# Designs tried in a protein design chat: VHH binders against Endoribonuclease YbeY (ybeY). Part 3

Target 1, 156 residues: Endoribonuclease YbeY (ybeY), of Chlorobium chlorochromatii (q3are0)
Amino acid sequence: MSLELCNSTRQAIPNKRLLQAIRMVVQGEGYEIATITGVYCGNRMSQRINRDYLNHDYPTDTITFCYSEGKAIEGEFYISLDVIRCNARHFNVTFEEELLRVTIHSALHLTGMNDYLPEERVAMQAKEDYYLQLLKTQKSISPQKSTDNAIFSCNS
Short names: E, the ipSAE of ESMFold2; O, the ipSAE of OpenDDE; V2, 0.75 times the mean of E and O plus 0.25 times the DockQ between their complexes.

## First folded at step 1 (VHH)

Design c01 (framework vhh_5c3l_4)
Fold by ESMFold2-Fast, scan of step 1:
Structure c01 (fold): chain B 156 residues (1-156), chain A 123 residues (1-123)
Amino acid sequence: as target 1 above (156 residues)
Amino acid sequence: QVQLQESGGGLVQPGGSLRLSCAASGFTFSSYAMSWVRQAPGKGLEVVSDISGSGGSTTYADSVKGRFTISRDNAKNTLYLQMNSLKPEDTAVYYCARKYWTGSYEVRTFDYRGPGTQVTVSS
């Protein structure tokens, strides 16, 4: 079992809180972690894509790959820190709060949750709010102490 | 088992053209939307283009619109990307990916991707 985060940028990210968020979502939704890799990178989206953001429910610059169909999740996600920074400014929230929200969103996708329909997007946002609140109250769901808590640099 | 294999990458001059192919096997190809996704060194993944299972609907990233054309041949289980007017900024590894659509243009979920093919645009 492996849970790894990779940061290819020079921007500091709250590694322990991001790992906690992923674990809380996966376990809270009734799944287990087989292998999850989260990549935080500096690719900026175009102005047109940012414009589309203003016309949709939850516009995030994340790409997820889910390779598993059972309870043990195998997958990866990619998040652009530049887009997170733009979104945080637009929503008037902290960089950390927006980063946690998008990380939770990516983890929800890895559990098979989709947002194709308008009601599904509302449900996704409700789940994001739920897990963000759990993180703020510091409730935990089956914490682990194995090497699957390890964090590695993308530039190592 | 699901298998995706890209081909057609290479070195090309700015303003040149390349056509990428992706051979798919192990699933009902026509039942899945497909995408071309790219990654420059040290950067995240960018969705370049996607195409519906029937081929009746396509989308393109702003950066490639008007220059790239996605298509598919369901009888041959093959996905294509015709790349025209190539720019140095198009230099990346290009991946063929089977789409698990989650809605938003900014949010993409994929079940599988191939090993990738390198495209280098340089003089």
Scores: ipSAE 0.005, ipTM 0.258, lowest interface PAE 11.1, mean pLDDT 77

Design c02 (framework vhh_5c3l_4)
Fold by ESMFold2-Fast, scan of step 1:
Structure c02 (fold): chain B 156 residues (1-156), chain A 124 residues (1-124)
Amino acid sequence: as target 1 above (156 residues)
Amino acid sequence: QVQLQESGGGLVQPGGSLRLSCAASGFTFSSYWMSWVRQAPGKGLEVVSDISSGGSRTTYADSVKGRFTISRDNAKNTLYLQMNSLKPEDTAVYYCAKSPTYYGLYTEYSFDYRGPGTQVTVSS
């Protein structure tokens, strides 16, 4: 059982949140982690990997390799931080939010979800939104407090 | 070598619908972000909608949100724009456009190539 992130760039990334996102997606979709390696790299490295290792003439938004077929995932993914930076600006979101979305997208691919057909893309975008929101909600959870909140203010 | 050919434009009444198509050839269509852009009479170019290479991300201009839907079929090398609830201000020549790179670095949003365009006229 291993989940590792490699960052070959000088751009800082939120390792703890990325690991949390991957675990959340894999568990949420009913899978387990056998071995997952996420590689965060620059455009040039992403292009080299795509050219040298993929037997097709087109790359995806991210590059994912799933080596397992059962519930215990063995695989890896490659995300260009230059693409994330560009996408964040273009879609008017933060770098961290775009990075989390693309990482979630890659994890969904590792669970066997595809986005080739229009209906598949709609379903995958819905899952991306779901896990991104769930991650934001879970991050906001504090240790239980004994004080009442506004929900209970109307009891007599 | 790169070719983009739009179709599906025409004359419609306000509230009507049109579906635009763009047939792409001469490049690896599934590797590039694609856009629909328009130019109204006497005005500059407006980016209407963008779609990522795999289709997982889309954006829309505020003027068309909720009315237009961009999609793509990478198996057919075709880009689509479904236009609903059309308004007179949607009257324009509509172009499909290829982004410079699927790993795009947009310091200024520019198009590598665009098609000849298809005319959409919304009249009362």
Scores: ipSAE 0.000, ipTM 0.158, lowest interface PAE 14.5, mean pLDDT 76

Design c03 (framework vhh_5c3l_4)
Fold by ESMFold2-Fast, scan of step 1:
Structure c03 (fold): chain B 156 residues (1-156), chain A 125 residues (1-125)
Amino acid sequence: as target 1 above (156 residues)
Amino acid sequence: QVQLQESGGGLVQPGGSLRLSCAASGFTFSRYAMSWVRQAPGKGLEVVSDISGSGGYTTYADSVKGRFTISRDNAKNTLYLQMNSLKPEDTAVYYCATYGKEWYLGSRTYQFDYRGPGTQVTVSS
């Protein structure tokens, strides 16, 4: 059983907050974590994955792979921090809020939630808003340093 | 390279029928949701109908519900729109479109990443 986040960039990310968001979504949707790996990368990694799997070359904010079909989730997701930063500016939200939203979105996909159709995207957006609001109502003050904040490396 | 090519448009009398087809190539068709989108003169894009990759889920705009039917043949990489009881208000260029998304790709776009060149449908006497 593991939940691991990899940051292949030199950009700071709120690791503890992202882990909290993923656990909240998985538990809230009635699932369990078997193995989840979240990879936070620059634009090039996301474009390479997009090119290899979709046969086109443009940036995307996230791609999610779900390997499990039952209640115990096995999967991984990739998020482009550069695209998150651009989208945050465009939608007039903070970098952290956009990053949490896209992380929640990726976690919802790991539970099997689809967003192929406009109605499905609206439903998914409602779930994103729900979990974002839930996170905002959580206790904001916590110990400054409970766990080491080491620089993460990617799986390889 | 993603290619989408519509056919089947034309001039038809009010109350008539047309069937549009869209030939898709350059991607794994069965993994992508597909849409029919139209644009009337001086109007924005309107999503007419959507269909999931498997064909198991479909939606329709209120303006066409009960009159239009979307379907797909994944073995032939072809999307269809059966249009019945056509009205002058249905006059538009009809586009075959996809968000360019495979399963679980992207979180922000409600826009169409790929669209064919379109086929003109004119409903008049």
Scores: ipSAE 0.018, ipTM 0.392, lowest interface PAE 5.7, mean pLDDT 78

Design c04 (framework vhh_5c3l_4)
Fold by ESMFold2-Fast, scan of step 1:
Structure c04 (fold): chain B 156 residues (1-156), chain A 125 residues (1-125)
Amino acid sequence: as target 1 above (156 residues)
Amino acid sequence: QVQLQESGGGLVQPGGSLRLSCAASGFTFSNYGMSWVRQAPGKGLEVVSDISYSGGSTTYADSVKGRFTISRDNAKNTLYLQMNSLKPEDTAVYYCARGIKYYSGSEYRTPFDYRGPGTQVTVSS
C-alpha cells in the first residue's frame, strides 16, 4: 500500500488532511489503495501535463490518471494550487475547502466515477459534499479528543 | 502524433448489423482505454461503449446494451464495435476515442482527449 503526496510549490498545504480525505474517499467507495501519488503543483506544471497528455494548452485544477481496473487503486493526480486559489476566490470559499473538494473529486475519479454527463456531475458533486462534511465532522472531534486526554488526567 | 481512423459505417436496414473498426497509431494502444462515441445531427455526444486497456472491463449505454459489443486487438492496435439489431435511433456519426485514462478539470467535462474523424451509420428503410 502506498499513498504519497508531493508538493512541488512553496505554498503550504494541509498534508495530513489531504491524506485523510483520499483514504476516506477510497475506503468509503469500497476500494483499497495499491499505489496513489498526488502531486500538488503550480500552473506551469499543470499546463505542461494538460498540453502533453490532453492537448489542452492551459492550466486546470486537476488531472487524474487511472492505471487500475480492480478494487486496488493504482493512479496519480496533479492539482494546481494556483487554480485552486483562483477558484476559491471565485466561489467565495476558503483555499483549504476548495483544495479538499478538488482532492476528493480526484480520488472519486480514481474509483472510476465519471462526470461526463449532467447526471454524473450531480452524483459526483453530491459525493464531494458528503466527504467534505465527513472531514469537517472528524476534524472537530479529533482535536477535542486530543485536548480531553491532555486536560483530564485522573487515575485511581 | 495520435491518429484514430474509423471504418465500417454505411446504410443498413432496421434489424441489420454493422461492424465498425478503428485503427490507432502514434501512441501505445495497449496502455489506454478506448471508447465509441456517437452524435446524431443536432444532438449532443453520447458515449456508446468503453473498454479498458486490457479488455477486461466494458461498459455500455443503456440504449445499446445487449445489442452492441465492444472489443479490441492490442496486437493490431485496433478497436471494434459489433452493432446488432440496429434501430433508426442508432443513426449517427460514430467516433473512436481515447480518453478512459484521463480526467481533466473538476469544472470541465473532457470525456476523451482524442477522437477520429468519424464514420456515418444510417439505419433506414
Scores: ipSAE 0.016, ipTM 0.364, lowest interface PAE 6.5, mean pLDDT 79

Design c05 (framework vhh_5c3l_4)
Fold by ESMFold2-Fast, scan of step 1:
Structure c05 (fold): chain B 156 residues (1-156), chain A 125 residues (1-125)
Amino acid sequence: as target 1 above (156 residues)
Amino acid sequence: QVQLQESGGGLVQPGGSLRLSCAASGFTFSSYYMSWVRQAPGKGLEVVSDISGSGGSTTYADSVKGRFTISRDNAKNTLYLQMNSLKPEDTAVYYCAKQRFYVTSGTYWEHMDVRGPGTQVTVSS
């Protein structure tokens, strides 16, 4: 069992949250992690990916490869941080939110979910929204230690 | 029904060359990315190369860059892999595969969508 993230850029990324997101999606969809490698890359790799995979003006934010066919996932994905930055600005969201969305999207692809058809895109978008919201909920419910809290009582 | 049939494998000496072919039917060939994937005995699948529907974009695994060339003839519904400067480590069963992708949300190769039965390539004297 291995889940590994590689960041070849100088752009800081929230490694622990990204790992949490991947585990949450894989487990939530009923799968297990055999070996998953996520690669976060910069300008040079982004240019190579766009040159190699697209003959259009549309940039790609992620490329995902899944090698497994059972419940234990073997695969890898590549995410362009430069594209994430551009998309975050365009969609008026934070860099972190867009990064988490695209990471969740890549993890959903690793579970065999596709988005070839418009209705499939809608379904996948709903799953992205679901896991993003779940991540926000889990972060916000981090418990405050009771020993640091004042207990107020109304004994009147 | 999607059908893929590879040919052109065989025994070749190190430094030699082979050309693999894949005959495709049952789908609009020119509309799909196509790939060559290989599997050595007892090892996992490795994506060797892929090519866009128009042939305008190609990619290669680092292990084969500069030695292998992927191409297609959409009029004949045929995919090719020209393999030069072959090494013993290239010994594997080679599969032709139809891949799916979604450009708006990026490119996705979930796993081999459809593969042919494969053709054996053995690099040895």
Scores: ipSAE 0.005, ipTM 0.140, lowest interface PAE 10.4, mean pLDDT 76

Design c06 (framework vhh_5c3l_4)
Fold by ESMFold2-Fast, scan of step 1:
Structure c06 (fold): chain B 156 residues (1-156), chain A 125 residues (1-125)
Amino acid sequence: as target 1 above (156 residues)
Amino acid sequence: QVQLQESGGGLVQPGGSLRLSCAASGFTFSDYAMSWVRQAPGKGLEVVSDIRGSGGSTTYADSVKGRFTISRDNAKNTLYLQMNSLKPEDTAVYYCAKLTYSRYYGPSTKYFDYRGPGTQVTVSS
């Protein structure tokens, strides 16, 4: 019953849209939120990801941890805003669209979806496209009864 | 059921050493890359080091390169982090994590599908 976002950067992010996207994905895939924490990070995480996990052509943008096995999700994800900026440039999309896509992607991983194989990657991209399109046609605020936690600075 | 359990954390003085261990169960340990990740108070997650399933390839964050060594014993399903020349900025909760790489574009997609509960490392005089 807890969904929290933390922004440790000076980069502005669309908190209401991000919360809405996470809820839409989790509920759309038939899961419930027990406890999800999303962390939006800056330079140190970006540098580590770029150095150690990139093939230098397709940046790694998120790290996702799932602690639950059932339908009530316990987990967290970490998204590098610097990598999102690079991805947006690479894919010729806006920063906000890429941020929403990667947040949706992280939420899909929390539901147990993988992208290890080419077929799995195509399936996940299709789901990303589906939820992005659905999000564009919906209002900015989720009507869900559970408490929405605001995006907080991790370095306040 | 996947389980990861860290141990070996504690309080040390600057310049000291600690060896962290992670006992893994519930999956074929040698098939998966493993990582040590840490979170300092008020900071985001930092990936400290990773090691391939076979143990043949390792990486390190610049902040720990030359001071930390990651290793694994696949016969014992155990991951290790040897931490030397510890600094106050190494103070953090350290987590053992099971890592999966995307096969489509190499390591372009990185996911930790499980993380342990963590072990506290405090470096203080």
Scores: ipSAE 0.005, ipTM 0.194, lowest interface PAE 10.9, mean pLDDT 77

Design c07 (framework vhh_5c3l_4)
Fold by ESMFold2-Fast, scan of step 1:
Structure c07 (fold): chain B 156 residues (1-156), chain A 123 residues (1-123)
Amino acid sequence: as target 1 above (156 residues)
Amino acid sequence: QVQLQESGGGLVQPGGSLRLSCAASGFTFSSYAMSWVRQAPGKGLEVVSDISWSGGKTTYADSVKGRFTISRDNAKNTLYLQMNSLKPEDTAVYYCARESYTPYRGLYSYDYRGPGTQVTVSS
């Protein structure tokens, strides 16, 4: 059982809050963590150059892989912090809120939720909103000292 | 059960060629955009190439443009990557990935990938 975050950028991220969000989503959806690795990287590490294919006016790049079947999740996700910054400005929200939302979105994908259809997208957004609000209402807990709370510097 | 299985990797000399295949099952292959993604030793994940559900649109990372060609055969549920003029920098594990898309936020993701196939370019 492990949950690890890796940040290959110079941008500070709220690692304790991100770990809390991932655990909250996985447990809230009725799953367990076997091995989850979240990677926060720059635009060039996980970029896609297919703006015309997707017909977008801003960067769009998140990658989530689930390797497991059943209730114990093995998987990883990759989030571009440059995309988070652009989205935060576009949607007029804070960097931290957008980062938490996209991290929650990736965790929901690891539980098997899809967003291919408009109705699936609405359901996913409702879950994102639910977990964001749940994070806001949770009481602060004393920091736990464990490797599960560590964030690692990644090879650029 | 969604399954993706890559094949065609191996050891090749600089300037050589390889053709990767990905056999897909457990879903309607023709309804999904697909990608080839790679991870080189000590590096992060890189999206190499994307192809639309119909095969009508393709994109390539600048690092492989002009050398690699992505294609698909929807009748055979198979994705391909033709790799020409291979360089040592192309050494990586190559993964076949199924794309998902979230139009509301302009976000897209990959929800499934294969176990990967190793490509090593060296003398």
Scores: ipSAE 0.015, ipTM 0.317, lowest interface PAE 6.9, mean pLDDT 79

Design c08 (framework vhh_5c3l_4)
Fold by ESMFold2-Fast, scan of step 1:
Structure c08 (fold): chain B 156 residues (1-156), chain A 124 residues (1-124)
Amino acid sequence: as target 1 above (156 residues)
Amino acid sequence: QVQLQESGGGLVQPGGSLRLSCAASGFTFSKYSMSWVRQAPGKGLEVVSDISGSGSYTTYADSVKGRFTISRDNAKNTLYLQMNSLKPEDTAVYYCAAGYLRTWYESGKPYDYRGPGTQVTVSS
C-alpha cells in the first residue's frame, strides 16, 4: 500500500489536505489504495506527458493513468500547478480550493468515473462538490502511518 | 492473458463502408472501456472512438463524427466499428484497444492492450 505525492515545483502545496482528499474519495467510492502517485508539476512537464502518451500537444490541469484491475487502485496523476493557478483566477476561487477540486477529480478518475460526455461531467462535478463539502466540514486528520505522509520533491 | 484480434479491414472505394470487429479474451470485457485507434502512414496514433464498459457512453474524433459508429456486444466479448462514407484520409491500420477511461481527453493506458491491427485502405 503506497500513497505518495511528488512536487517538482517551488510552490508549496497543502500536503496533508491533498492526502486526506485522495483517501476520502478512494474509500468513499468503495476502493482501496494499492499504489497511487500524485505528481504536482509545471506546464512544461504536463505538456510533455500529454504529448508523449496521449498525443495532445498542450498542457492540461490533470492527466490520470490507472493501471489496476478491480478494487485495489494502482495509478498516477499529473497536475499542473500553473494551470490550477490560471483556473483559480478564471473561476474566482482560491488556489487551494481549485487544487483540491482537481485532486478530487483525479482520484474520481482513478475509481473509474468518466467525464468524457456532458452527462458524465455533471455527475463528476456533483461528486467533486460532495467531497469538497465533506472536506470543509470535517476536521483534518493526521495519520500515524508514513505512507499517508510520503510527500517529496522531484528534480530533473 | 489479454488478447485482442481485429478483423474486417480491406480495400474500399471512397464513399464505401466497412465494419471492423474485435474479439477480446483474457479479461472481464464488460468492465473495460474500449477504443478504436488508428495509425495512418507516417503519422502517430489517433484515437478514433471510445465506448464505456456498459456501452451507454460513446465519443468520436471530429474527423469521423457522423460517419463512424462504435458499438459492443458484451455477451460475445466483441467490439465493432461501423465505418460509412469512407475517405482516402481514413486509410490507416486500425487497432482495437482496452483500458480505463480516466480523463476528460483520454485514459492513461488506452494502448496497453492493442490487437495486431487490421489494414483499411480507401482508394479509387
Scores: ipSAE 0.012, ipTM 0.158, lowest interface PAE 8.7, mean pLDDT 78

Design c09 (framework vhh_5c3l_4; at its last look DockQ between E and O 0.08; V2 from the best seeds 0.00; counts 0 for: pae E 6.6 > 2, unsure alone 64.1 < 65, grease 27.3 > 24.2, placed apart)
Fold by ESMFold2-Fast, scan of step 1:
Structure c09 (fold): chain B 156 residues (1-156), chain A 125 residues (1-125)
Amino acid sequence: as target 1 above (156 residues)
Amino acid sequence: QVQLQESGGGLVQPGGSLRLSCAASGFTFSSYAMSWVRQAPGKGLEVVSDISSSGYSTTYADSVKGRFTISRDNAKNTLYLQMNSLKPEDTAVYYCATRTIEYWGSGSKYVFDYRGPGTQVTVSS
């Protein structure tokens, strides 16, 4: 299992919190991580994903690529920190809260959750709120394990 | 990156048999549904057969039911198509294929189809 985050910017991000959020969503939805790569970008997101596909009336905060359809997730996502900062100001929330929300959103997409239809969007937002609240009340930097202070030998 | 490579095509007489293979790499093969797709000269793409990620469920085009069998070996990352009782109308380039789904922000979903370079099957006297 591999979960890797890359920050291509000079902006600080809470790597441990982002990893917690991704693991929490994947586990909470009943999936496992095979390979997930998350890339946090400034304006280089448009260069990475080719600008021909970015003709929107609004800027895109995240792009998620799903490579698996089973319970072991393979995929990657790209998040624009510049867009996150703008959205945080617009919604009057902190940068960290908006960043966690969009990271949770991307992780939910990796589980196969859609948000194209209005009812799907409502369901997606409810899940975003649920995991964001859970993360706020259940702070932990532990991996996908039930015990945080287990001491054991791995050479067996 | 998804890579698919077909093999096993060739020239056969009507009524003959061939077994196609597809070697998959760059993704967790056992997590993806797979398909065999063909294109005859001057025709569009036809989905010949589908198989679920576990191999439990299969479907076949009416044109090949009872003659073709799709299978997979998840331990070897390989997809197969056993073709029996071949007919001249089975002449086509055969591709193995899979899909990815992309989400672009809120409300945008794109489906991308991947396929290998194909293997030629010619049924002729």
Scores: ipSAE 0.071, ipTM 0.529, lowest interface PAE 4.8, mean pLDDT 80
Fold by OpenDDE, look of step 2:
Structure c09 (fold): chain B 156 residues (1-156), chain A 125 residues (1-125)
Amino acid sequence: as target 1 above (156 residues)
Amino acid sequence: QVQLQESGGGLVQPGGSLRLSCAASGFTFSSYAMSWVRQAPGKGLEVVSDISSSGYSTTYADSVKGRFTISRDNAKNTLYLQMNSLKPEDTAVYYCATRTIEYWGSGSKYVFDYRGPGTQVTVSS
């Protein structure tokens, strides 16, 4: 099992909380982590990935790739901190809250949850709210001694 | 290996009907929402219709509402599109597609994931 976060920016992010959020969502939805890589980047990297893989030449808040169909999740996601900052202002929430929300959203997608249809969107939003609230109430869980929790800086 | 194969296209007169089918394999069909998309000559891809994994929920482009019906048989790993009252404007290559979501704030956009080779639909007098 491997859960890794990469921050390619100079912006400080709540690494422990983000890891907790991902674990909470994956476990809460009845899945296991095989290999998950979360990349936090800027608009430049986001746009590049969006262009190259999705044929969208603009930055986006999250791009999620899931490579598994079973209970053991294999995947990665790319979150633009620049877009998160913009969204936070728009929604009048803190940067951290929006970042956690989008991270949760990405994790939910990794579990196979979709928001293609209006009803599915509502359901995902409800899940986001649920897990976000749960994170707020949970005291700092001591980091599990898992060699799988690597936070590293990467260059983009 | 994800495979999608469309069938049922052809030449039809205005006002006619066609039924498209899409055979899916290589993935858990019942776990995925599916879409029909089309591409007319010189135009980009247009979403025609979506259906939830269970088939309970469906959506349609405004241009096809009331004329097209999307359905699925999860036991057969097959997606369908019933096309009635066809118009020349419906002329396009039709694709069966899986999608991922591009998330942007409170909004989302459909991102094409997998699609078949397509089936030609031509509506002409």
Scores: ipSAE 0.018, ipTM 0.314, lowest interface PAE 6.3, mean pLDDT 85
Fold by ESMFold2, look of step 2:
Structure c09 (fold): chain B 156 residues (1-156), chain A 125 residues (1-125)
Amino acid sequence: as target 1 above (156 residues)
Amino acid sequence: QVQLQESGGGLVQPGGSLRLSCAASGFTFSSYAMSWVRQAPGKGLEVVSDISSSGYSTTYADSVKGRFTISRDNAKNTLYLQMNSLKPEDTAVYYCATRTIEYWGSGSKYVFDYRGPGTQVTVSS
């Protein structure tokens, strides 16, 4: 089992809540973690998005790669903190709330949820709201000491 | 080191049969959805068939439905394609590939991370 978070920016992010959110989604959807890497980026993420996916019809605040199928999840996600900040202002929510929502969104993709069709997007949003509320009611669940509670800065 | 190695190609007459195999190593085979993909001379890639990691769900291109059967043996780390009633238009290099799904906001795409070197299938009199 490997769950690793990497922050390539100087901005503080809510370490324990992000790890809790990912575990909550994966376990709540009936899966387990084989390997998940989450990358929280700034200018590098936006540059990679533009360079690699410029021909997309729609913008995105996260890119999620799901490598495996079955009960043990293997995958990674990349979240642009610049986009999160802009969206949080637009939606009049805190930076932390938007970051948690997008992290939950990426984790749901890793469990195999799609959101390409309108009805799929409605289902995805409902799950995001569900796990956000669950996190609000579980303010402090102290994790057992483990190597997957740390957030590591990425090499740029 | 991830490796995929196809075998079982060759020259057969129209109406004949072939069974392709793909040996996998260097990764957890049972956790990956797999595909057979083919490329006819001078043409683009065509997805022939997909199979889920468990083997219970399969899909086929319309051109091969009822003639080809995809299967896997997760204990042997092997993917198979049984090809019956072969036609000259089935002539191609056949590749074994893993399938990755990329999610970008409200979109998704299939991407193939690993594929083998391929095996030639030629259907001719």
Scores: ipSAE 0.015, ipTM 0.422, lowest interface PAE 6.6, mean pLDDT 80
ESMFold2 (binder alone), look of step 2: mean pLDDT 79; pTM 0.787

Design c10 (framework vhh_5c3l_4)
Fold by ESMFold2-Fast, scan of step 1:
Structure c10 (fold): chain B 156 residues (1-156), chain A 125 residues (1-125)
Amino acid sequence: as target 1 above (156 residues)
Amino acid sequence: QVQLQESGGGLVQPGGSLRLSCAASGFTFSYYWMSWVRQAPGKGLEVVSDISGSGGSTTYADSVKGRFTISRDNAKNTLYLQMNSLKPEDTAVYYCAKGSRYTEFGYTLSPLDYRGPGTQVTVSS
């Protein structure tokens, strides 16, 4: 079992709360973590991944890749911190709240939840709101037998 | 439930052609973008192509542009990948994947959401 976060930027992020959010979503949806890597990056890295893997030349707030089938998740996601900062201003919310929401959204995608139809988007947003509210009421992370790595810097 | 089943892989010589098919069920096929994704031994995942629900929009990875063609038959709930001028570098397991998502803040793709089990393509002499 491995859950690790990589921050390729110089921008501080709330690593303990992000890990808590991912565990809460995966557990709440009835899944377990085999290996999840979350990458927090700038617009240029997000744009390069989008171009290299999706053949689209623009930044995005998140890209997710799920490698597993069944209940033990193997996957990764990429979140653009520059886009999160912009979104937070547009929605008039804090950077941390928007970052947690998009992290929850990415974790929901890893559980197989999609939002391609309007009603799927409504369901996804409801679950984002649900887990975000749970995080606001939680004080600490439940003890785990497996040790998760803290957020670290990425050089390439 | 979403089900995806790939077929058409095999062994082919460099310069040859293969056509992959993906049979889809359990969702309204014509509503969703569909993707072909591959993974070569010891390499990461690569999205090679995607196609809009109507078939009116397609994209291709730079590595396959001009050689591969993605298409779909919404009446048959089937996705296709026509692969021409195959190279040893195209050797990989190819997966059919459901969906992409657009937001006002860009594009989110989960190419392995509800993916199929994959089909092996080997290009060698």
Scores: ipSAE 0.000, ipTM 0.137, lowest interface PAE 12.1, mean pLDDT 77

